# VH-VL binders against Probable ABC transporter phosphonate/phosphite binding protein PhnD2 (phnD2): the designs that were tried, part 25

Target 1, 264 residues: Probable ABC transporter phosphonate/phosphite binding protein PhnD2 (phnD2), of Prochlorococcus marinus (a3pdp9)
Amino acid sequence: SADPDKLIVALIPDENAATVIQDNQGLKDYLTEAFDKEIELVVTTDYSSMIEAARNDRLDLAYFGPLSYVLAKAVSDIEPFAARIKGGTKTYNSCIIGNTKKGVTSFDDIKGTTFALGDPASTSSRLFPELTLAENGLTKGKDFQGVFLGSHDAVALAVQNGNAQAGGMACPILKSLKKKGVIDPSKVTTIAQSSPIPQYPWTMRSTLSPELKEKIRFTFLDLDSDKVLKPFNADGFASITDSDYDGIRKAGKLLGLDLSKFVK
Key: E = the ipSAE of ESMFold2; O = the ipSAE of OpenDDE; V2 = 0.75 times the mean of E and O plus 0.25 times the DockQ between their complexes.

## First folded at step 8 (VH-VL; framework fv_acimtamig)

Design e2 (from d3 with heavy chain N52Y; at its last look DockQ between E and O 0.01; V2 from the best seeds 0.00; counts 0 for: pae O 13.3 > 2, placed apart)
Fold by OpenDDE, look of step 8:
Structure e2 (fold): chain C 264 residues (1-264), chain A 122 residues (1-122), chain B 106 residues (1-106)
Amino acid sequence: as target 1 above (264 residues)
Amino acid sequence: QVQLVQSGAEVKKPGESLKVSCKASGYTFTRYYMHWVRQAPGQGLEWMGIIYPYGGSTSYAQKFQGRVTMTRDTSTSTVYMELSSLRSEDTAVYYCARSPWYYTSGDAFDIWGQGTLVTVSS
Amino acid sequence: SYVLTQPSSVSVAPGQTATISCGGHNIGSKRVHWYQQRPGQSPVLVIYYDSDRPSGIPERFSGSNSGNTATLTISGTQAMDEADYYCQVWDSYSYVFGGGTKLTVL
């Protein structure tokens, strides 16, 4: 339906599903009232599953990471329309972290270690960490071992606990985990931060009615509710376009990613 | 000793589902990826998919999308592969195999299970 | 999809050198792995990353990869080397096997 009574709103599983759902309850309530529709939040098991769902038009709204969006856009007609803003920016950074106790506090220390990554389709927990490592003369398989753990919080915990000696993840998530007391700052050292990355894009399926699409855009861009924004640690949502993520496409190419075959 | 031990042979009818298990021992289960590979009688090796034991995420070959489900139990160091809507063409020996870590250029499968024969016939 | 091409069969006399090819578009830019499978047995990794040899694999096994062809070489071939051999690569988040080569020791 172009104007369904129920909207499926998918969220990228960059953290455990319970956390993601909890953080988005304010948004759920807000959208329910704004659209006078039932809102169902969905967190898929992995990034690829979310991309596949989008491909099959099972999602009405979807909150992707930058790389996963690019991959989804390659196989679907999803339309980006908004991203979070914080401190006047629509960008965030990827962090490379190391286990402090094990003495992993520099790029040189990453040699010979197990390096934790999130999802293969993760921007800040795969793409940029690998790029940063490569730029610093570290090659996966040669200089260190890589392991995918599925989520950013898993990466952080693995590094903290020494299961992995180093890892890559989104800096905002790291900050949040420290604030929540999940990660002890004394146990995890930030080795490096990436260049600015475009924020997570909100997308909608292209087959929604034009009227509903406009309402969705307006609702997000005009959103000023603390109930919604506080859990997101955001000041609001700003307009974005597909071209804002061209840099992600370029970065993917540098790593030799075939975007057309990345999806299940 | 590092080893992968699979469940026993199965006979199935068309339309049914199979579920094969692979128990890992002798190494840290969550530090290696697990793959499933099958081999039809007299045919070559065919990659079915990968599961990441630590987080449980999966990636399947396109050919098996919608029919295959890979799961793991970290408490027992066991991986499972379920294939539904079986056809005669699914008759094969199914292997689990581990790879040590992820490379952009791919990892080798250094340890294999003994294989599980699944016969699909009416 | 990426395709690996192997000869269906190769024959060699005992003590001679066997060569098995694996063809693929720009395969030299990929890392190639080789597996040995004896009748009724599971595959065994014999070469990884083009030319590295796992512990326990005889030195007579070697590998190379350049251009569009990877090669498995078995020097001083023995009767026990009679098996099917498969090349493998990673491509676009999937693994691809060659069709396999039956090595016969005459």
Scores: ipSAE 0.000, ipTM 0.506, lowest interface PAE 13.3, mean pLDDT 91
Fold by ESMFold2, look of step 8:
Structure e2 (fold): chain C 264 residues (1-264), chain A 122 residues (1-122), chain B 106 residues (1-106)
Amino acid sequence: as target 1 above (264 residues)
Amino acid sequence: QVQLVQSGAEVKKPGESLKVSCKASGYTFTRYYMHWVRQAPGQGLEWMGIIYPYGGSTSYAQKFQGRVTMTRDTSTSTVYMELSSLRSEDTAVYYCARSPWYYTSGDAFDIWGQGTLVTVSS
Amino acid sequence: SYVLTQPSSVSVAPGQTATISCGGHNIGSKRVHWYQQRPGQSPVLVIYYDSDRPSGIPERFSGSNSGNTATLTISGTQAMDEADYYCQVWDSYSYVFGGGTKLTVL
C-alpha cells in the first residue's frame, strides 16, 4: 500500500543484530509517535539479503551502507532522503587495523597474513579496505588472504584476538567498540584511514504516497532527540540525493564490480 | 602548484593514430581520476573517457569505444590517450582534466591541461 | 543519451546581472558543474555541485539547480566575464556537457 499502517524498516547488519536493534530502539519509538504507525525493525542475515528484500518490494524504509545502497538502487525503486551529520560532515572513513601483539603496524606487515573483511557488499569493511591495500601495493590473493567475517564487530574481534592479523572496518564503529570496552585499544593498531566516504543513506521505497514521503523526510530532518541521536552516533540529519553516491558508482565501474554477483 | 602539462600540437593524416600525453604535478597522482575531453573548432566540449591512474582501469564514451585507449605511468605521473583510425572529424583540441572522486568536492573537472591541437587533414 | 540545453548567447551591460540556463530532464536530481572558457584558453571551473565556488572564484558567481533547470548567475558583470560557459553533469556513466553559451558584455 502507498500509506501502510505498518512500516517495515530494515537496518544494514554492519554489527551483530542485537546491537543494531538496540541502537535503533530510540528511533523506532520516535517514528512510531511521529507517524502514528507500527514500526517493525528488521535485520537481515547479510547485505545481499537486504538488497534482495528491497528488490522484491518488501521494505518501506531501509538504512543501507553506501555500496549496498548503490547495488539496491540499481535493482529497486527506492530513493535516499537523509544521512546523519557527525562532526559537521556527511562523511566517514574506513580504517585498516592490525594486531598489536603480532607486530602488524604497517602495510608491509600485512604481507603473508590473513586479512579480515566484513560483508562482500560492505563499503568500509570490504571495498575501501581492498582499495586502500591495493593503493599501497597489496593484492588480495597474492600478498594476503582475505576472509569474510560478515560484520564490522566480527572483524575487530578477529584482529584483537589474533584470528586474523589485520582487517578493514568503519572507523566510527571501531571508535564505538573501543569506547564500549569491546575492543582494547592496546591490542588493535590503526594503520591507515581511507579517503572520505559518503555517509550511510536512509532510503524509502518510491511507491509510498507523496504525502507520507514528505512526512518521513521532515521527521528525520527535524529530529533533535538525544535518545535517538546518541545511540545512532549522530549530531542530526541532513537531506541527501542519489547523486551524492555517484562517487561510489564511478569507483565500482572502474574497479570492475559486478552488480549481478550481489543480487542473483 | 597543481598542474597538468600536455604534449605539443600534431598534424595527422586520415587513417593514422595519435597519442597525447598529460603529465601531472603538485598532487597525489593516484588519488584523482583523469579525463580526456575534446573540442572541435567552433564547437563545444565532448567527453571521451576516464582513467583511474592507480590501477589503470578505464571507461570510454560509447562513441569512442574501440578507437580510444587510455593508459598511465605512475612512475612519471603521466596519462596517455591514443585515438586510432583518425578522420577529419577528429580535428580538435584535446584536453586532459582531473576530477576528485569523493562527494564533498564533487566530480567536477577542477584542473585542466593546456590542450593539444590535433589537425587531421587529407 | 541525456541532453543539456543552453541558450547559444546571452548579452548584458557591464554591472548588470547575467543568467545562463541549463535545461535537462529532472536536472534538479543531478549535481551541476559550470566552466568558463575564454577564447584560446582551457576551461576553468567556476561552480561545482550546483552552487559551490572553488577557491579564487569571485563571489559574484553563483549557481542554483531545481526541477528541470540549473542556472549560473553572475552579478555585477564585468568585461573580463566575457567567455563561453558550459554546464556539465554525470548521467548513466557518461559525462555530459551543455552546448555552451557565449556571454557578451556590451
Scores: ipSAE 0.024, ipTM 0.605, lowest interface PAE 8.1, mean pLDDT 89
ESMFold2 (binder alone), look of step 8: mean pLDDT 93; pTM 0.952

Design e3 (from d3 with heavy chain S57Y; at its last look DockQ between E and O 0.09; V2 from the best seeds 0.00; counts 0 for: pae O 11.6 > 2, placed apart)
Fold by OpenDDE, look of step 8:
Structure e3 (fold): chain C 264 residues (1-264), chain A 122 residues (1-122), chain B 106 residues (1-106)
Amino acid sequence: as target 1 above (264 residues)
Amino acid sequence: QVQLVQSGAEVKKPGESLKVSCKASGYTFTRYYMHWVRQAPGQGLEWMGIINPYGGYTSYAQKFQGRVTMTRDTSTSTVYMELSSLRSEDTAVYYCARSPWYYTSGDAFDIWGQGTLVTVSS
Amino acid sequence: SYVLTQPSSVSVAPGQTATISCGGHNIGSKRVHWYQQRPGQSPVLVIYYDSDRPSGIPERFSGSNSGNTATLTISGTQAMDEADYYCQVWDSYSYVFGGGTKLTVL
């Protein structure tokens, strides 16, 4: 249906599902009231599953990471329309972290280690960490061993506990985990931060009615509710376009990513 | 119906390797960790290791380090456990069991396979 | 390594209350799970997170955990409750089982 009574709102599983759902409960309530529709939040099992769902028009709204969005856009007609703004910026950074106790505090220390990554389709826990490592003369499989743990919080915990000696993850998530007491700052060292990455895009399926699409855009861009924005750690949502993510496409090419491998 | 179905019984000689399979059905395969637990005849349960939902990350009990390998295939919803350099003491029933997504909290094993008897004898 | 200690056996008459202990250093700070294993069968989760009961498990099964001892309690014990019971905890990124307790219903 072009105007369904229920909207499926998918969220990227960059943290455990419970955390993701909790952080978006305010948004759920807000959208329910704004649209006078049932809102169902969905957290997929992995990034690829979310991409596949989008491909099959099973999602009405979807909150992707930058790389996963690029991948989804390559196989679907999803339309980006908004991203978070914080401190006047629409960008965030990826962090490379190391186990402090094991003495992993520099790029040289990463040699010979196990490096924790999130999802293969993750921007800040795969793409940019590998890019940053490569820029510093480190190659996965040669200089270090990579392991995919599925999520950013898993990466942080693995590094903290020494299961992995280093890892890559979104800096905002790292900050959040420290604030929550999940990660002890004394046990994890930040080795480097990436260049600015465009924020996660909100997307909608193209087959929604024009009237509903406009309402969705307006609702997000005009949103000023603290109940929604505080858990989101945002000042609001700003308009974005597909071209805002051309840098991600370029970065993917530099690493030789095969987009076909991300589709089930 | 949620279930774990394991491969059949095996007889091995000392020094050989075993590989047991565990096929999951009735639930979302990639939302659960998988564990392997064994039980020698007349003995208690012994945890062997864990594999994450996505594969590629495992943690093994110290006793089995260097000798056990766990893998999983998402396309077939199957988990494998390989144990090398078998000894008579490795004679046991081997179980697969699932636990929910966030294993760091120490979640329980809510579904178990039927078990696979492996006998190691000269 | 973390060690869990269980009595080797416990006997109870039908209709009476059976109590199985699981000892561990500061076990009260951990989450304890309990499994039932009947002869020739796979283990079954009967209590998780100290005192929570899975769907399908009778209300006569209960659990508690404090100090250095976790306890599984079976009220109104029935013949079908005769089995081995194992406690379990998570420690140092490993799972640890107790030695198991054989419950006999007289």
Scores: ipSAE 0.000, ipTM 0.521, lowest interface PAE 11.6, mean pLDDT 91
Fold by ESMFold2, look of step 8:
Structure e3 (fold): chain C 264 residues (1-264), chain A 122 residues (1-122), chain B 106 residues (1-106)
Amino acid sequence: as target 1 above (264 residues)
Amino acid sequence: QVQLVQSGAEVKKPGESLKVSCKASGYTFTRYYMHWVRQAPGQGLEWMGIINPYGGYTSYAQKFQGRVTMTRDTSTSTVYMELSSLRSEDTAVYYCARSPWYYTSGDAFDIWGQGTLVTVSS
Amino acid sequence: SYVLTQPSSVSVAPGQTATISCGGHNIGSKRVHWYQQRPGQSPVLVIYYDSDRPSGIPERFSGSNSGNTATLTISGTQAMDEADYYCQVWDSYSYVFGGGTKLTVL
């Protein structure tokens, strides 16, 4: 339906599903009241499952990461509309991290090691870590062994525990895990940060009615509730366009990503 | 053909641990959540927890928190459930069951394993 | 801790309509699933999302959910429908089953 009574809202599984849902409970309550609609939060097992769900028109709203958005946009009738702001910017960074006890503190220390990555369709736990390492002379499969662990918190834990010597993940998620006590700051160090990455886009299926789409867009842009924004670590939301993610498309091409590996 | 095949029946003593396996076939193992549900003799169904086999993340029913551990092996498409510090009240048939997504309203368990009877006798 | 209440048993004559209730506070705001369990067998999903049937489930199985009661209805009841039936919801990050209803076809 173009104006359904229930909206299916998918959230990228960049962390444990319960955590992802909890961080968005305030938003769910806000949208329920603003739209007078039932809001169903959904977390797929992996990024590819969420991309496939979008391709099959099973989602009304979807909170993708930048790369998973680009991949989903290529196969789905979706449009981005909002991204969070923090400190006046719609960007974040990817962090290269190392195990402190194993002495992994530089790019040279990564050579010959196991490097933890998140989901293959992740921007800051796959795409940017691999590009950053390549820019510093390290090629996955040649200079280090990459292991895909699914999510950012799994990457951080593997590096903390020594199951991987180094890894790549979103810097804001690492900060959050340290604040929550999930990651001990003394066990995980940051080796490098990436250039700025455009923030995770909120998207909606283009087949929603124009009236509903405009209401969704303005509801996010007008949002100033601390109940919603604090779990998101955000100051608010700002408008975005598809072209804001062209840099991600270029980065994916540089790494030689094969779209067919992310869709059925 | 979608199928969940569990390990065979076991007899245990109080204080021991049980570990039941659930092997999936006929679908992409990492694209579905897996649950464990038990049923004491003559009693109803009781949910124990959920695992995301993609990354291995788990969430357990509060009753079992601290005693249950769920793991998986993606190379064999197998989920494991371990329950420690067994008591006679843990005598039950243990089922694995899958669901497609993690919904706020919950999803249905569309495919179930055949069940594994575990008897805890002192 | 959310509680689902089912009658312990329901008896119907063959060909009659069986109605199995599942009571819960504000259950109409939740999605209700129903499972059939024949003696010695695994549960089988027969209704999901209140009223949808999985492939292979006869049309005589139907479901509804409003207010404080969800209902599984089996029309034209057959001997093979004799089983235990469980309702189930999600609540507060947990999956909750009703106590089960034994359907007897006599």
Scores: ipSAE 0.344, ipTM 0.741, lowest interface PAE 4.3, mean pLDDT 91
ESMFold2 (binder alone), look of step 8: mean pLDDT 93; pTM 0.949

Design e4 (from d3 with heavy chain N52W Y54S R98K; at its last look DockQ between E and O 0.01; V2 from the best seeds 0.00; counts 0 for: pae O 13.8 > 2, placed apart)
Fold by ESMFold2, look of step 8:
Structure e4 (fold): chain C 264 residues (1-264), chain A 122 residues (1-122), chain B 106 residues (1-106)
Amino acid sequence: as target 1 above (264 residues)
Amino acid sequence: QVQLVQSGAEVKKPGESLKVSCKASGYTFTRYYMHWVRQAPGQGLEWMGIIWPSGGSTSYAQKFQGRVTMTRDTSTSTVYMELSSLRSEDTAVYYCAKSPWYYTSGDAFDIWGQGTLVTVSS
Amino acid sequence: SYVLTQPSSVSVAPGQTATISCGGHNIGSKRVHWYQQRPGQSPVLVIYYDSDRPSGIPERFSGSNSGNTATLTISGTQAMDEADYYCQVWDSYSYVFGGGTKLTVL
């Protein structure tokens, strides 16, 4: 079991890396003080690189998306412990969006178009967009062409500028991009929202000492500082278990996701 | 056992305020949302708002915005709901209810208080 | 604001199957929760996440959700099942209840 002087904390690259690092500075400072340890925040190039880092025991804490967590859990000795709470819920939604000027405002308008997706291992910018389209009679490769753009902000920008006619991304990220002025609300139409998705899990490697794991768990769950929570867009953290992500496992199986594509 | 125990019944006049308490036991108070839901006589359930006890953050149903205030005392594991400018239509049973312990039912209400009858009459 | 619609009442004979509907626009994309409320008592969660039962809820209670309709099904209905039943969802940062259905077992 390990109790290192430095914790490596990986953050899923669901947006621009500088933004992801900045939004977590308050948490970094809080954990540094709480643990009396050096905290190093890292953002990998893509979701697959983060999964591979977890597989190789290179991460002490990791903030995954739901699908990337499920994929990492299948090949890594990690355990989930906390998820953020906002507005009374531990869930969020994926949004199907369309270019307003090109008249993409309904599911029927997506047929025959290019559809922007984020990372191949993304829950809300890949898995749920494809499931939502399929539930509405649209099959990737048959009814539309999917393109992978890597991140949620890249999806939003591609739809806004017309490089893709439609796309799928996390609704909370779209809302944030509109509020920051990155996305002009008049240029991007929200066509639909997905079924509820369990919130991103915080995880830790299981090989940490039992005392350190307990301290990490309760430090997150007792966190109530607005200086930390507001940049993270959270009201606090709540306990989670691995079984909370069983719905994601089922959804991944529905799409026939090949685990080998996400590990190196 | 997980329990939510509410303060006793009240009789109020129009224009007054009410304040109902809800004491939690049997779980970690600061890690679960608390809700307030009311039920007028012979009518259905109506959600009023939510408080996160850890940070004290609140969100209220639009109908009650400006009249309702929810607070908590983490040292006594108690939440409070205050409703101001009472009217006869505010006569109802007021319930506190908590979110469940696991995420897949995090938007449900798994444990409810016994209810507090508040009667608003001239 | 999101609206859930339930029938005002449902009547069944003991031993028969009762079904209680909950209508909503695209409700199949939401998680639906069901509560039982006996006269003078607090609501009790009987189904969550469309079809899951909390500990202590009999297997004769089941749920489904697709399209614009969620249903609560009670097989082998017993006199003790007589109560008001509410469906509930989360939508747009709000918690929405249906109007309630009175189940009568005659």
Scores: ipSAE 0.008, ipTM 0.409, lowest interface PAE 9.9, mean pLDDT 88
Fold by OpenDDE, look of step 8:
Structure e4 (fold): chain C 264 residues (1-264), chain A 122 residues (1-122), chain B 106 residues (1-106)
Amino acid sequence: as target 1 above (264 residues)
Amino acid sequence: QVQLVQSGAEVKKPGESLKVSCKASGYTFTRYYMHWVRQAPGQGLEWMGIIWPSGGSTSYAQKFQGRVTMTRDTSTSTVYMELSSLRSEDTAVYYCAKSPWYYTSGDAFDIWGQGTLVTVSS
Amino acid sequence: SYVLTQPSSVSVAPGQTATISCGGHNIGSKRVHWYQQRPGQSPVLVIYYDSDRPSGIPERFSGSNSGNTATLTISGTQAMDEADYYCQVWDSYSYVFGGGTKLTVL
């Protein structure tokens, strides 16, 4: 339906599902009232599943990571329309972290280690960490061993506990985990931060009615609810376009990513 | 009902390769990590490695590095373990086992396959 | 490499309490899991995270972990409890099993 009574709103599983759902309850309530529709939040098991769902038009709204969005856009007609904004910026950074106790505090220390990554389709827990490592002369499979753990919080915990000696993850998530007491700052060292990454894009399926699409865009861009924005430490949502993520496409090419491997 | 069903017993010669399958059912295959554990006759349990079915990433015990390969087929919810350059010491029952959630430090194995006996003899 | 040490065998009379130890350096700082394996069967998880019991496992099974020793306790031991028991920990990006303990119910 072009104007369904229920909207499926998918969220990227960059943390455990419970956390993602909890953080978005304010948004759920807000959208329910704004659209006068049932809102169902969905967190898929992995990034590829979310991409596949988009491909099959099973999602009405979807909050992707930058790379996963690029991948989804390659196989679906999703339309980006908004991204989180804070302090006038629509960007965030990826962090490379190391186990402090094991003495992994520099790029040289990463040689010969196991490096924890999130999802293969993760921007800040796969793409940019690998790029940053490559820029510093480290190649996965040659200089270090990579392991995918599925989520950013899993990466952080693995590094903290020494299961992996180093890892890559979103800096904002790292900060959040430290604030929550999940990660002990004394046990995890930040080795590097990436260049700015465009923020996660909100997307909608192209087959929604033009009227509904307009309402969705307006609702997000005009959103000024503390209940929604405080959990994300955001000032609001700002307009974005597909071209805002051309840098991600370029970065993907640099790593020789095969898009076909990210879709089921 | 959650089940892990493994392939049947095999007899191999030294130098050959074995490949055991583990078919999962009753749960979301891509959500949980899968482990391989073996047990030589009359001996204890030995962890071989882990695979993440969603992405296919793996990590192996150091003892088996370079000799073991774990793979998965998401369309059939099946995990495979291949061990090459077999020796008599590789005679064992091989088990697949799942984790109860995403791999985190020190997670347990809650469901096990029935085991696959592989005998290596000249 | 990290080593877990278990007694090779433990004997107990029916109805009595069986105690199986698992020794390891500073094992109290790790999460210990226990598995039961009856002859000719696959292992079964009986205790996880030191003291948590999976659904379906009898209450007579309990676990503790402190210092250098983790302990599996079986109260009111029954004939069906006769099996091999293995402790397990995560260490250095690998899983380590104890050598196993054969519990005999006299």
Scores: ipSAE 0.000, ipTM 0.475, lowest interface PAE 13.8, mean pLDDT 92
ESMFold2 (binder alone), look of step 8: mean pLDDT 92; pTM 0.946

